VHH binders against Putative glutamate--cysteine ligase 2. Designs and how they scored, part 26

Target 1, 372 residues: Putative glutamate--cysteine ligase 2, of Gloeobacter violaceus (q7ni89)
Amino acid sequence: MTIPFQSSTAPTLGVEMELQIIDPATGNLTPRGPELVTFCEEHPEVGLVVKPELVQATIEINTGICKDVAQVERDLTTQLTLLRSVCRERGVSFLSAGTHPFARWRERRYTQTPRYRALVDKHVWTARRMQIYGLHVHVGMPDGDTAIQVINQITQYAPMLLALSANSPFWEGDDTGLDSCRTKVFENLSSAGLPFRFENWEGYENLINVLLETGSIGSQREIWWDIRPHSDFGTIEVRICDATRTLAEVLALTALVQCLAVYFRRLYENGEEIRLLHPGIIRENKWRACRWGLEGELIDPLTLKGVPTRKLIEQTVGEMQSLAAELGCSAYLAAIPAILASGNGATRQRRIYSQSRSLVAVVADLEAGLAT
Short names: E, the ipSAE of ESMFold2; O, the ipSAE of OpenDDE; V2, 0.75 times the mean of E and O plus 0.25 times the DockQ between their complexes.

## First folded at step 9 (VHH; framework vhh_7pa5_2)

Design n1 (from m5 with S104T A109S; at its last look DockQ between E and O 0.01; V2 from the best seeds 0.00; counts 0 for: pae O 14.1 > 2, placed apart)
Fold by ESMFold2, look of step 9:
Structure n1 (fold): chain B 372 residues (1-372), chain A 123 residues (1-123)
Amino acid sequence: as target 1 above (372 residues)
Amino acid sequence: QVQLVESGGGMVQPGGSLRLSCAASGFTFSSYYMSWVRRAPGKGPEWVSTISSGGGYTRYASSVKGRFTISRDNAKNTLYLQMNSLKPEDTALYYCAKGREYYTDYGWSLDVWGQGTQVTVSS
């Protein structure tokens, strides 16, 4: 059967930030998310919109549909300002990171809705470990065929997006050795990981219809690929990034994703021949980004040789400068050189732990990342 | 231009019923969450109820749950509030409100408000 794709002819944006609610006295997760959700649902005049999550200590904030990164910044700044006020009134705080440095997933309370009960019943141990937090970026697409082609191309860049955003070096008090352990925890779900490559929208439809007809999924929303089409919104959704520490990082990644999406959309629309990297190489690059973040090498899609990850990112950002100016996001993209110089969130977390020997200090520093 | 016009208010005895309507124009009604909000004399706005764009998800303030029913007719671009077992504390100016557009199914916000329709519950 056909899966209609709702057209978004402009490269519009939507951004989702998954956030951790913490007790400021201990730095540990606190199951106060449902309280915040209920307040916001009952007080829409306040203007804060939070979405519930499986773990009661987790919430999600979202932008409206934005024409550019400047609108994303305004929406997120407003939402974060309101969230700070609401949290302050309740004696809680929040932070952004791919995992919590020391909270234990077995001690979490889960939202008790039919949806989340079904999720846990199906995925069992793997779902119960979902104490992880991402940054999701939607980009509007004109049709399904274009969305698939753009996904095929952007998937080759998912490893550098992961390397920039990696912010989950600790799991339940242990240094995992990874820059993004969130990535490995997430991959335990059967529907997670790099997207499969499709020739066109019909190829995507064929797989999804089989999964629906066999009861393997209840809807397309159970597809948790690192990059996926979202037919109801007429977008592609980039889901590979860890929740980053700061808003500046969120906006930089959003800008880079929009530039890449528009760039490859235009190549497709112009009939340009576009090279596809072997899926095995992309998987290796994702592992390299997950393991070493910015400090390793990625296999260059053009030369098929190992190149320092920082260098590939610099080259990609350089190639996007003209398009960023056209899209009005140059200032946001300009934050990436600072990330390259100082390291990603995983580097920062490890540095603070090395200096303080305290994961509570790491949490405090993460909390400070959204304070301004 | 977005316009929301409420109607169906009036005076009613305690225990009575009223049905409010909100005629929507100037936007694709079926694409948005819709809400009812009320303002009692001397009070600030109080959220009453919200319904999703397709009508499948509804929420109610605790003060009205079990007595009020929100519904919508997307073919007629009309939002409804069936109000039963009315109490004097339900006396208020009732507003219809439109939500914002989001790339998420969770669009709990207020964007545009109507002029309101007065509901008065007294003997």
Scores: ipSAE 0.346, ipTM 0.706, lowest interface PAE 3.6, mean pLDDT 90
Fold by OpenDDE, look of step 9:
Structure n1 (fold): chain B 372 residues (1-372), chain A 123 residues (1-123)
Amino acid sequence: as target 1 above (372 residues)
Amino acid sequence: QVQLVESGGGMVQPGGSLRLSCAASGFTFSSYYMSWVRRAPGKGPEWVSTISSGGGYTRYASSVKGRFTISRDNAKNTLYLQMNSLKPEDTALYYCAKGREYYTDYGWSLDVWGQGTQVTVSS
């Protein structure tokens, strides 16, 4: 069976934000997602669309198809502003982070649609713990073959994106020692993790067909790789990033992802091949990014030596400056040096806790990230 | 209907300067790479210069590098070519051309050309 790939000749963008719904009185997660979804559906005049998630304390907002990062900014700014108003009127708040600092997964309520019931039934404990939140960035691709080649290349940069975005140090009140415990929770799913390498789109089709025919998956949507093709959208979807505290961080990461995608697309279209890092090295780098975030070292794909993560990211961002200028996202990419200097979300959360000795204070700080 | 209309050509002495303009319409100007191409009498088309959609990237033929400057005003949907230190060999019909794809420049991936403006360099 052939899987058609929707064609996009432009590096269009789509961004998904998974958000935590918070009870302002306690700072804890509250299962008010379905109410928000229903309200938005019943009140189209508000102009806000909110999507449900597996955990009822989670909602998702999405951009439309955006031509550039600036449009993403405008779109998300509008959505967040509307969401803020809707939440306020209902006595709830929201924040963006890879995990909640102290919420317990045993206390979560799950969406009861047939789809999600089936998901929980299939994955049981591994799905029940999925109180995690990610940033998803779509970039338009012209065809499936191009998408696969770009995914093969950009996967090597996934650890850097994780290090930059890592924003989940706490799990159920405990400091996990990881900058992204979200990553480790997600990896419990059978279809999660780094994507497999394919030679072309046909190779991908072959795998997907086997998985569909054997009942391993009901759709491509059940493939939860850190980076995956989205044939219906005609995009690659970068899913490796933790949900970040601020919109500025979202936009910076979006800019970087767009630059990387365009860069590798151009290489492919020009018939240029670059070295592919061994998957074992990428796996190790993902672990290093998960564990130490910006404070550790990654294995340099060129030298195969350990290099400070910050330096490697700085170098990569430097290499993307020309493309950023072409794409009009230089201003957004320019936020990354500040992140490198101040630390990622995990660093910030730990700092707040160290100062306040309160995870509620951490929640308050996270909440402030999207308040403007 | 994509339209490109060049202007600013004329006759100039060697060492002189001209500024060409290209008015674009019928497409999202700011999303495409734009180029100048010229055709001298008895010769085939020669690529002159290209500019990225946002204007942050430019490239030039070796024959005009250091003498010509390509620029654009996306708010006005206009492409420019500043030509300094003009030489007789620069005599040609100059065309404005649109890139084929969004934010991409793949060689001669030009899908629409203007009618051209004549530049003549002679003493």
Scores: ipSAE 0.008, ipTM 0.274, lowest interface PAE 11.3, mean pLDDT 93
ESMFold2 (binder alone), look of step 9: mean pLDDT 83; pTM 0.852
ESMFold2, look of step 10: ipSAE 0.279; ipTM 0.666
ESMFold2 (binder alone), look of step 10: mean pLDDT 83; pTM 0.849
OpenDDE, look of step 10: ipSAE 0.000; ipTM 0.249

Design n2 (from n1 with G107L; at its last look DockQ between E and O 0.01; V2 from the best seeds 0.00; counts 0 for: pae E 25.1 > 2, grease 27.5 > 24.2, placed apart)
Fold by ESMFold2, look of step 9:
Structure n2 (fold): chain B 372 residues (1-372), chain A 123 residues (1-123)
Amino acid sequence: as target 1 above (372 residues)
Amino acid sequence: QVQLVESGGGMVQPGGSLRLSCAASGFTFSSYYMSWVRRAPGKGPEWVSTISSGGGYTRYASSVKGRFTISRDNAKNTLYLQMNSLKPEDTALYYCAKGREYYTDYLWSLDVWGQGTQVTVSS
């Protein structure tokens, strides 16, 4: 069967932030997500749109279809301002991070829906640990063949996107030693991880049809690859990033993703061939990003030698400067040097813990990242 | 050498306004969260407000929220505090403070402070 791809001629943006609902007195997750969703659905005049998630202490906010990063900033600022107000009135708060520093997954209340039960039935032990939170960025694509080619190319950059966004060093009170333990938890699902490389849209359709016909997946939305096509929206969706601490980080990553997507789209449209890294090298780089974040090395695609991750990111951002100016996102992309200087969220969480010896203090600092 | 120089303090009547400025040098200003802290006579430091490196996020002590506005101009390496509806309890020496790299929201995370600018609210 064919899978129609809804065309998005312009490189439009959509951003989804997964947020943790916490009790401000304890810093622990609180299962108040469903009541927030119900309130927003019953009061559309408030203008806040919140999507439910499987864990009752989790919600998702998203933008509409945005023309540029400036519009993403306006949409998210509006939604976060409204969410802050609604949460204050209800005595709860929220934060953004790839995992909660100390909440235990066995203590969580889960939405008891057919979808959740099916997930647990299929994935068993692996599904029971899905207390993880990401940042998702959509970029509009003109057709499926273009989307596939851009995915093939951007997948090579997933490790540096992960290194910049890593914000999950703690799991149930323990320092995991990883900058993104979310990544390892997520990979326990059979349909997660780096995407497969396809020649074109037909190749993608062929695999998806087999998976659908064999009951391996119920819909394309059960493909949880780090980067995937989204045929209904006419986009590619970059899913590799942890939920970052601040809106500035969200916007910086959104800008970088848009620049990369447009850059590779134009190369494809111009008929240019670009060598792709062996998938094993990309997998190793993803591991390095997961383990060491910005403090390690990635294998340089040109030299096949380890290069400091910060240096490779600096080079990539430098190469995107002209395109960022054209797309109107230079100011947002300019925040990446500050991330490189200050460290990612995992570095920040560990420094606060080292100085305070308190994971409650780490949670308070995460909460402050989206305050006001 | 990191330097923070506050200005704009003075005497004002209750209900009046002042704008404080802080000129920063010796570090990459746009990379750091910045805070205002105040010290009333005979008291310890009290956190007033914090602003993110890009200016997109601000926080305020409950005692000043709605009356004070923190802002920054990264092109001029300057931090500001607009103080409206001033009360006698706002009388203090106001310091501009730089966070270390990540910890601008906590008093203990502020590693460099200016010399302060005096604000006196009285009839």
Scores: ipSAE 0.000, ipTM 0.098, lowest interface PAE 25.1, mean pLDDT 86
Fold by OpenDDE, look of step 9:
Structure n2 (fold): chain B 372 residues (1-372), chain A 123 residues (1-123)
Amino acid sequence: as target 1 above (372 residues)
Amino acid sequence: QVQLVESGGGMVQPGGSLRLSCAASGFTFSSYYMSWVRRAPGKGPEWVSTISSGGGYTRYASSVKGRFTISRDNAKNTLYLQMNSLKPEDTALYYCAKGREYYTDYLWSLDVWGQGTQVTVSS
């Protein structure tokens, strides 16, 4: 069965933010997502679209198709501003992080649509714990073959993206020791994790067809790889990033993803073949990024030795400067050095906790990230 | 066509020095990271050093760090490797290698290699 891939001639962008809805009085998650969704649907004049998620304390906002990171910024700024107003009027607030610092998964309510009920029924405990929040970045691709080649390449950089974005140190009140416990929670899903390598789009189609025919999945949407093709959108979707505290971080990561995607697309278009890292190395690097974030080391593919994660990221960002200039996203990419210097979200959360000894204070700090 | 031509190799005693050169042509030299790689007898290729397009960034293998210096002259389209305090274990065929447009500090990022120049360190 042929899976058509929509064509994008330009590296257009789409960004999805999964957000936490919180009770300002307690700082805890509150299952008010459905109410927000319904309100926006019933009031189109507001101009806000909010999507439901599995956990009712979660909502998703999305950009349209954006030509550049600047457009993403404008779009998300508008959406967040509207959301802020809507939430305020209803006595709720929202924040962005990979996990909530102290919310308990056993207390979560789940969306009761047939789709989500089926999902919970199928995945049971592995789905019930899915109170996690990610950043998803789409980049337009011209065709399926190109998308696959770019995914193969960009996967090698996924650990760096994870290290930069890691913002989930706490789980149900406990410091997990991980910078991204979201990653480990997500990996409990059978279709989660790093993507498999394919030679071409046909290879991908073959797998998907088998999974569909056997009832393993009902749609491609049930493939929750860290990076996946989105044939309907005509994009690759980078999903590895934790939800970040601030919009600036979102935009920085979006810029980096765009640069990487365009870089590898061009290589492919020019007929250049690049040797891929062994999947075991990528797996290890993902773990290292998950565990230590920016403070650890990643395996350098050239030397096969540990190298400070920050150094590799600095190098990568440095190499993307010319392309960033071409794409008009230099200013957004320029935020990454500051992140490297100050630490990722996990570092920040732990810092706040160490100072305040209050996870509520951590929540307050997170909430402040999108308040302006 | 992209061409890399190494020179400067030879035989030297332990503790000696050599300076390798690589003449580049067929591409915009100043736009690319460049690397040195070596292959010792019976061994696979070993990465030695990398330098950024402008020369502001350099990396070295641990085995040569402090002894070797990579540099470049973009006006002359030439890459250099100054090798000091040479050891017998440095004996190898040394290759100049071109990186791709944006990535050059990984083995998979090297797309063109020269013919190599032989370096022999022996008493």
Scores: ipSAE 0.000, ipTM 0.242, lowest interface PAE 16.2, mean pLDDT 92
ESMFold2 (binder alone), look of step 9: mean pLDDT 86; pTM 0.884

Design n3 (at its last look DockQ between E and O 0.01; V2 from the best seeds 0.00; counts 0 for: pae E 20.5 > 2, grease 24.6 > 24.2, placed apart)
Fold by ESMFold2, look of step 9:
Structure n3 (fold): chain B 372 residues (1-372), chain A 122 residues (1-122)
Amino acid sequence: as target 1 above (372 residues)
Amino acid sequence: QVQLVESGGGMVQPGGSLRLSCAASGFTFSSYYMSWVRRAPGKGPEWVSTISSGGGYTRYASSVKGRFTISRDNAKNTLYLQMNSLKPEDTALYYCAKGREYYTDYWSLDVWGQGTQVTVSS
């Protein structure tokens, strides 16, 4: 059967931030997300719009359809300001990171009822998934064939996006040695990981229809690839990034994703032939980004040699400067040099821990990233 | 053309039950969150319930939680609202609504039906 793709000729943006709800006294996750969602639904005059997640300690905020990064900034700034006020009023707080530094699966502490015990016994996998958090960026596409070609190209850049955004070095109190342990936790899911390479939209449709017809998925939204098409919105959705500590980082990554998407869309529209890196090399680069973040090397698609990750990112950002000016996002893209100089979120979390010897201090620092 | 047609409303005594249905056409029903919204006489819209595209996640306004159950049949493109233990304050025109995106509030809703009247009266 056909899967219609909603067209957008403009490279519009949508951004989704997954946030952790915490108890400010302990820094631990607290299952107060549903309470916040209910309040917002009952008080639309407040203007705060949050989406529920399967984990009660998780909420999602998002933008509408934005024409540029400046509108993304206004939407997210408004939503974060309102969220801070609502959370303060209710005695909770929130933070952004790929994982919580020390929280453990809360269901182990609350399996006192037969109903919850049965749920946990059957859905152990669901609980493990519920401890990771990402940043999602949508870019509008004119049709499915273009979306697929742009995805094929942007997938080669997923490792540098991951390296910039990595913000999950700790897992249940332990330093994992990875800059993004979220990435490895997420890959345990059968429908996660790097997208498959398709020739065109029909190729994507064929796979999705098989998965739907066999009951392997209930909808396209159960496909959790690092980058996927979103036919209902008429977008590509970049999902590789950890939830970053600050809004500035969110906007910088959004700008870079938009620039890359437009760049490769134009190459495709102009009939340019673009060499694709072997999927095995992309997989290796994703591992390198996950393990070493900005400190390692990525295999350069042109030379097939290891190049310092920072240098490859600098080159890419440099190549995007003219396009960023045209799209009106130069100021946001300009935050990337500061990320390269200071390190990603994982670097920051480890620095705070080495200085304080306290994961509670790490949580407090993460919380400050979105606080005013 | 997107169409939402509600049915199953009527008059019922307090404590009674009704089951509302919404027949959907003109869009890929299984890809969208669906909601019920109601308008009591002289009042603005009030969100009642939302269900995810696959049916695995449901949400309810506090005023109806435990009494109403939202469900969907994606094979039949139909949304349902089972309404039990009805109260006079449940009297309203009930609308089936299609979301424009993930949002679960009424200002993000894209298309509405014409509504079906529910009247709870002695």
Scores: ipSAE 0.000, ipTM 0.147, lowest interface PAE 20.5, mean pLDDT 84
Fold by OpenDDE, look of step 9:
Structure n3 (fold): chain B 372 residues (1-372), chain A 122 residues (1-122)
Amino acid sequence: as target 1 above (372 residues)
Amino acid sequence: QVQLVESGGGMVQPGGSLRLSCAASGFTFSSYYMSWVRRAPGKGPEWVSTISSGGGYTRYASSVKGRFTISRDNAKNTLYLQMNSLKPEDTALYYCAKGREYYTDYWSLDVWGQGTQVTVSS
């Protein structure tokens, strides 16, 4: 069976943010997501759309199809402003991070729609722990073959994106030692992790068809790779990033993803032959990014030598400057050096905890990220 | 001071071969990506080929793929470009260029030589 790929002629953008709903009194997660969803549905005049998630303390907001990062900014700014008002009126707040610092997964309530019930039934414990939050970035692609080629290439950069975005050091009150424990929780799912390599779209179709026919998956939506094609949208979807504290970080990562996607698309279109890094090396780099974030080393895909993660990211960002200028996202990309200098979200969370010795203080700091 | 000096250019007939050399000095040659870029009269610069610091990775423009081979000798601090099956369209001034540390893209080149002229004509 053929899987059609919706064509996007421009590198259009779509961004999804998974957000935590918290009780301001305790700083803990509160299962108020469904209430927010319902309110927005019943009050279309507000102009806010909120999507439910597996965990009721989670909501998702997403942009429309955006022409550029600037449009993403405008869209998300509007939505976040509206969400802030809606939450305030209901006595709840929200924040963005890969995990909650001290919430217990055993205390989470799950969405009770047939879809989510089936998901929990199928994946059981691996799904029950899924109190994690990611940033998803879509980039438009012209066809399936191009999408596959770009995914093959951009996967090599996924560890860098993870290192930049890592914002989940704590799990149920404990410092995990990881910059992104979200990554390790997510990997418990059978269809999670780095994407497989394909030669072309047909190869991808063949796999998907087998999985559908055997009942392994009910739809492509159950493929939870760090990067995946989205045939209905006509995009690649980068899912590797932790939810970041601020909108500026979201936009910076969105800019970088767009640049990378366009860069590799152009290489493919120009018929340039590119080597692919061995999957084992990519796996190792993902671990390094997960464990040490910006403070470690990654294996350079060309030299096959360890290099400081910060340096590698800086170099990559430098290589994208011309494209960023062309795409009009230079200003957003320019936020990355500051992140490199100050540390990622995990570093910030640990710093706040070291100073305050309070995870509630960490939550308060996270909450402040989207308040401005 | 970083210096790049190209040599080996000349005039050849279509179908002929040339080997360009680039002598590098003033930096740790083995630590950097190196590239060849060419510019034909009245045209902008065109990227030709890139090689990684250790020589294990190479890239070529589609226009020269299968005909040109980039290589390097780090012990001699020398970059090479073997050009086979030359065409009139290959006529250009050929530049050796140093990449920035761990940079691989054409637009990331920071130092260029003076160039060596290659002319392909019957």
Scores: ipSAE 0.000, ipTM 0.246, lowest interface PAE 14.4, mean pLDDT 92
ESMFold2 (binder alone), look of step 9: mean pLDDT 85; pTM 0.864

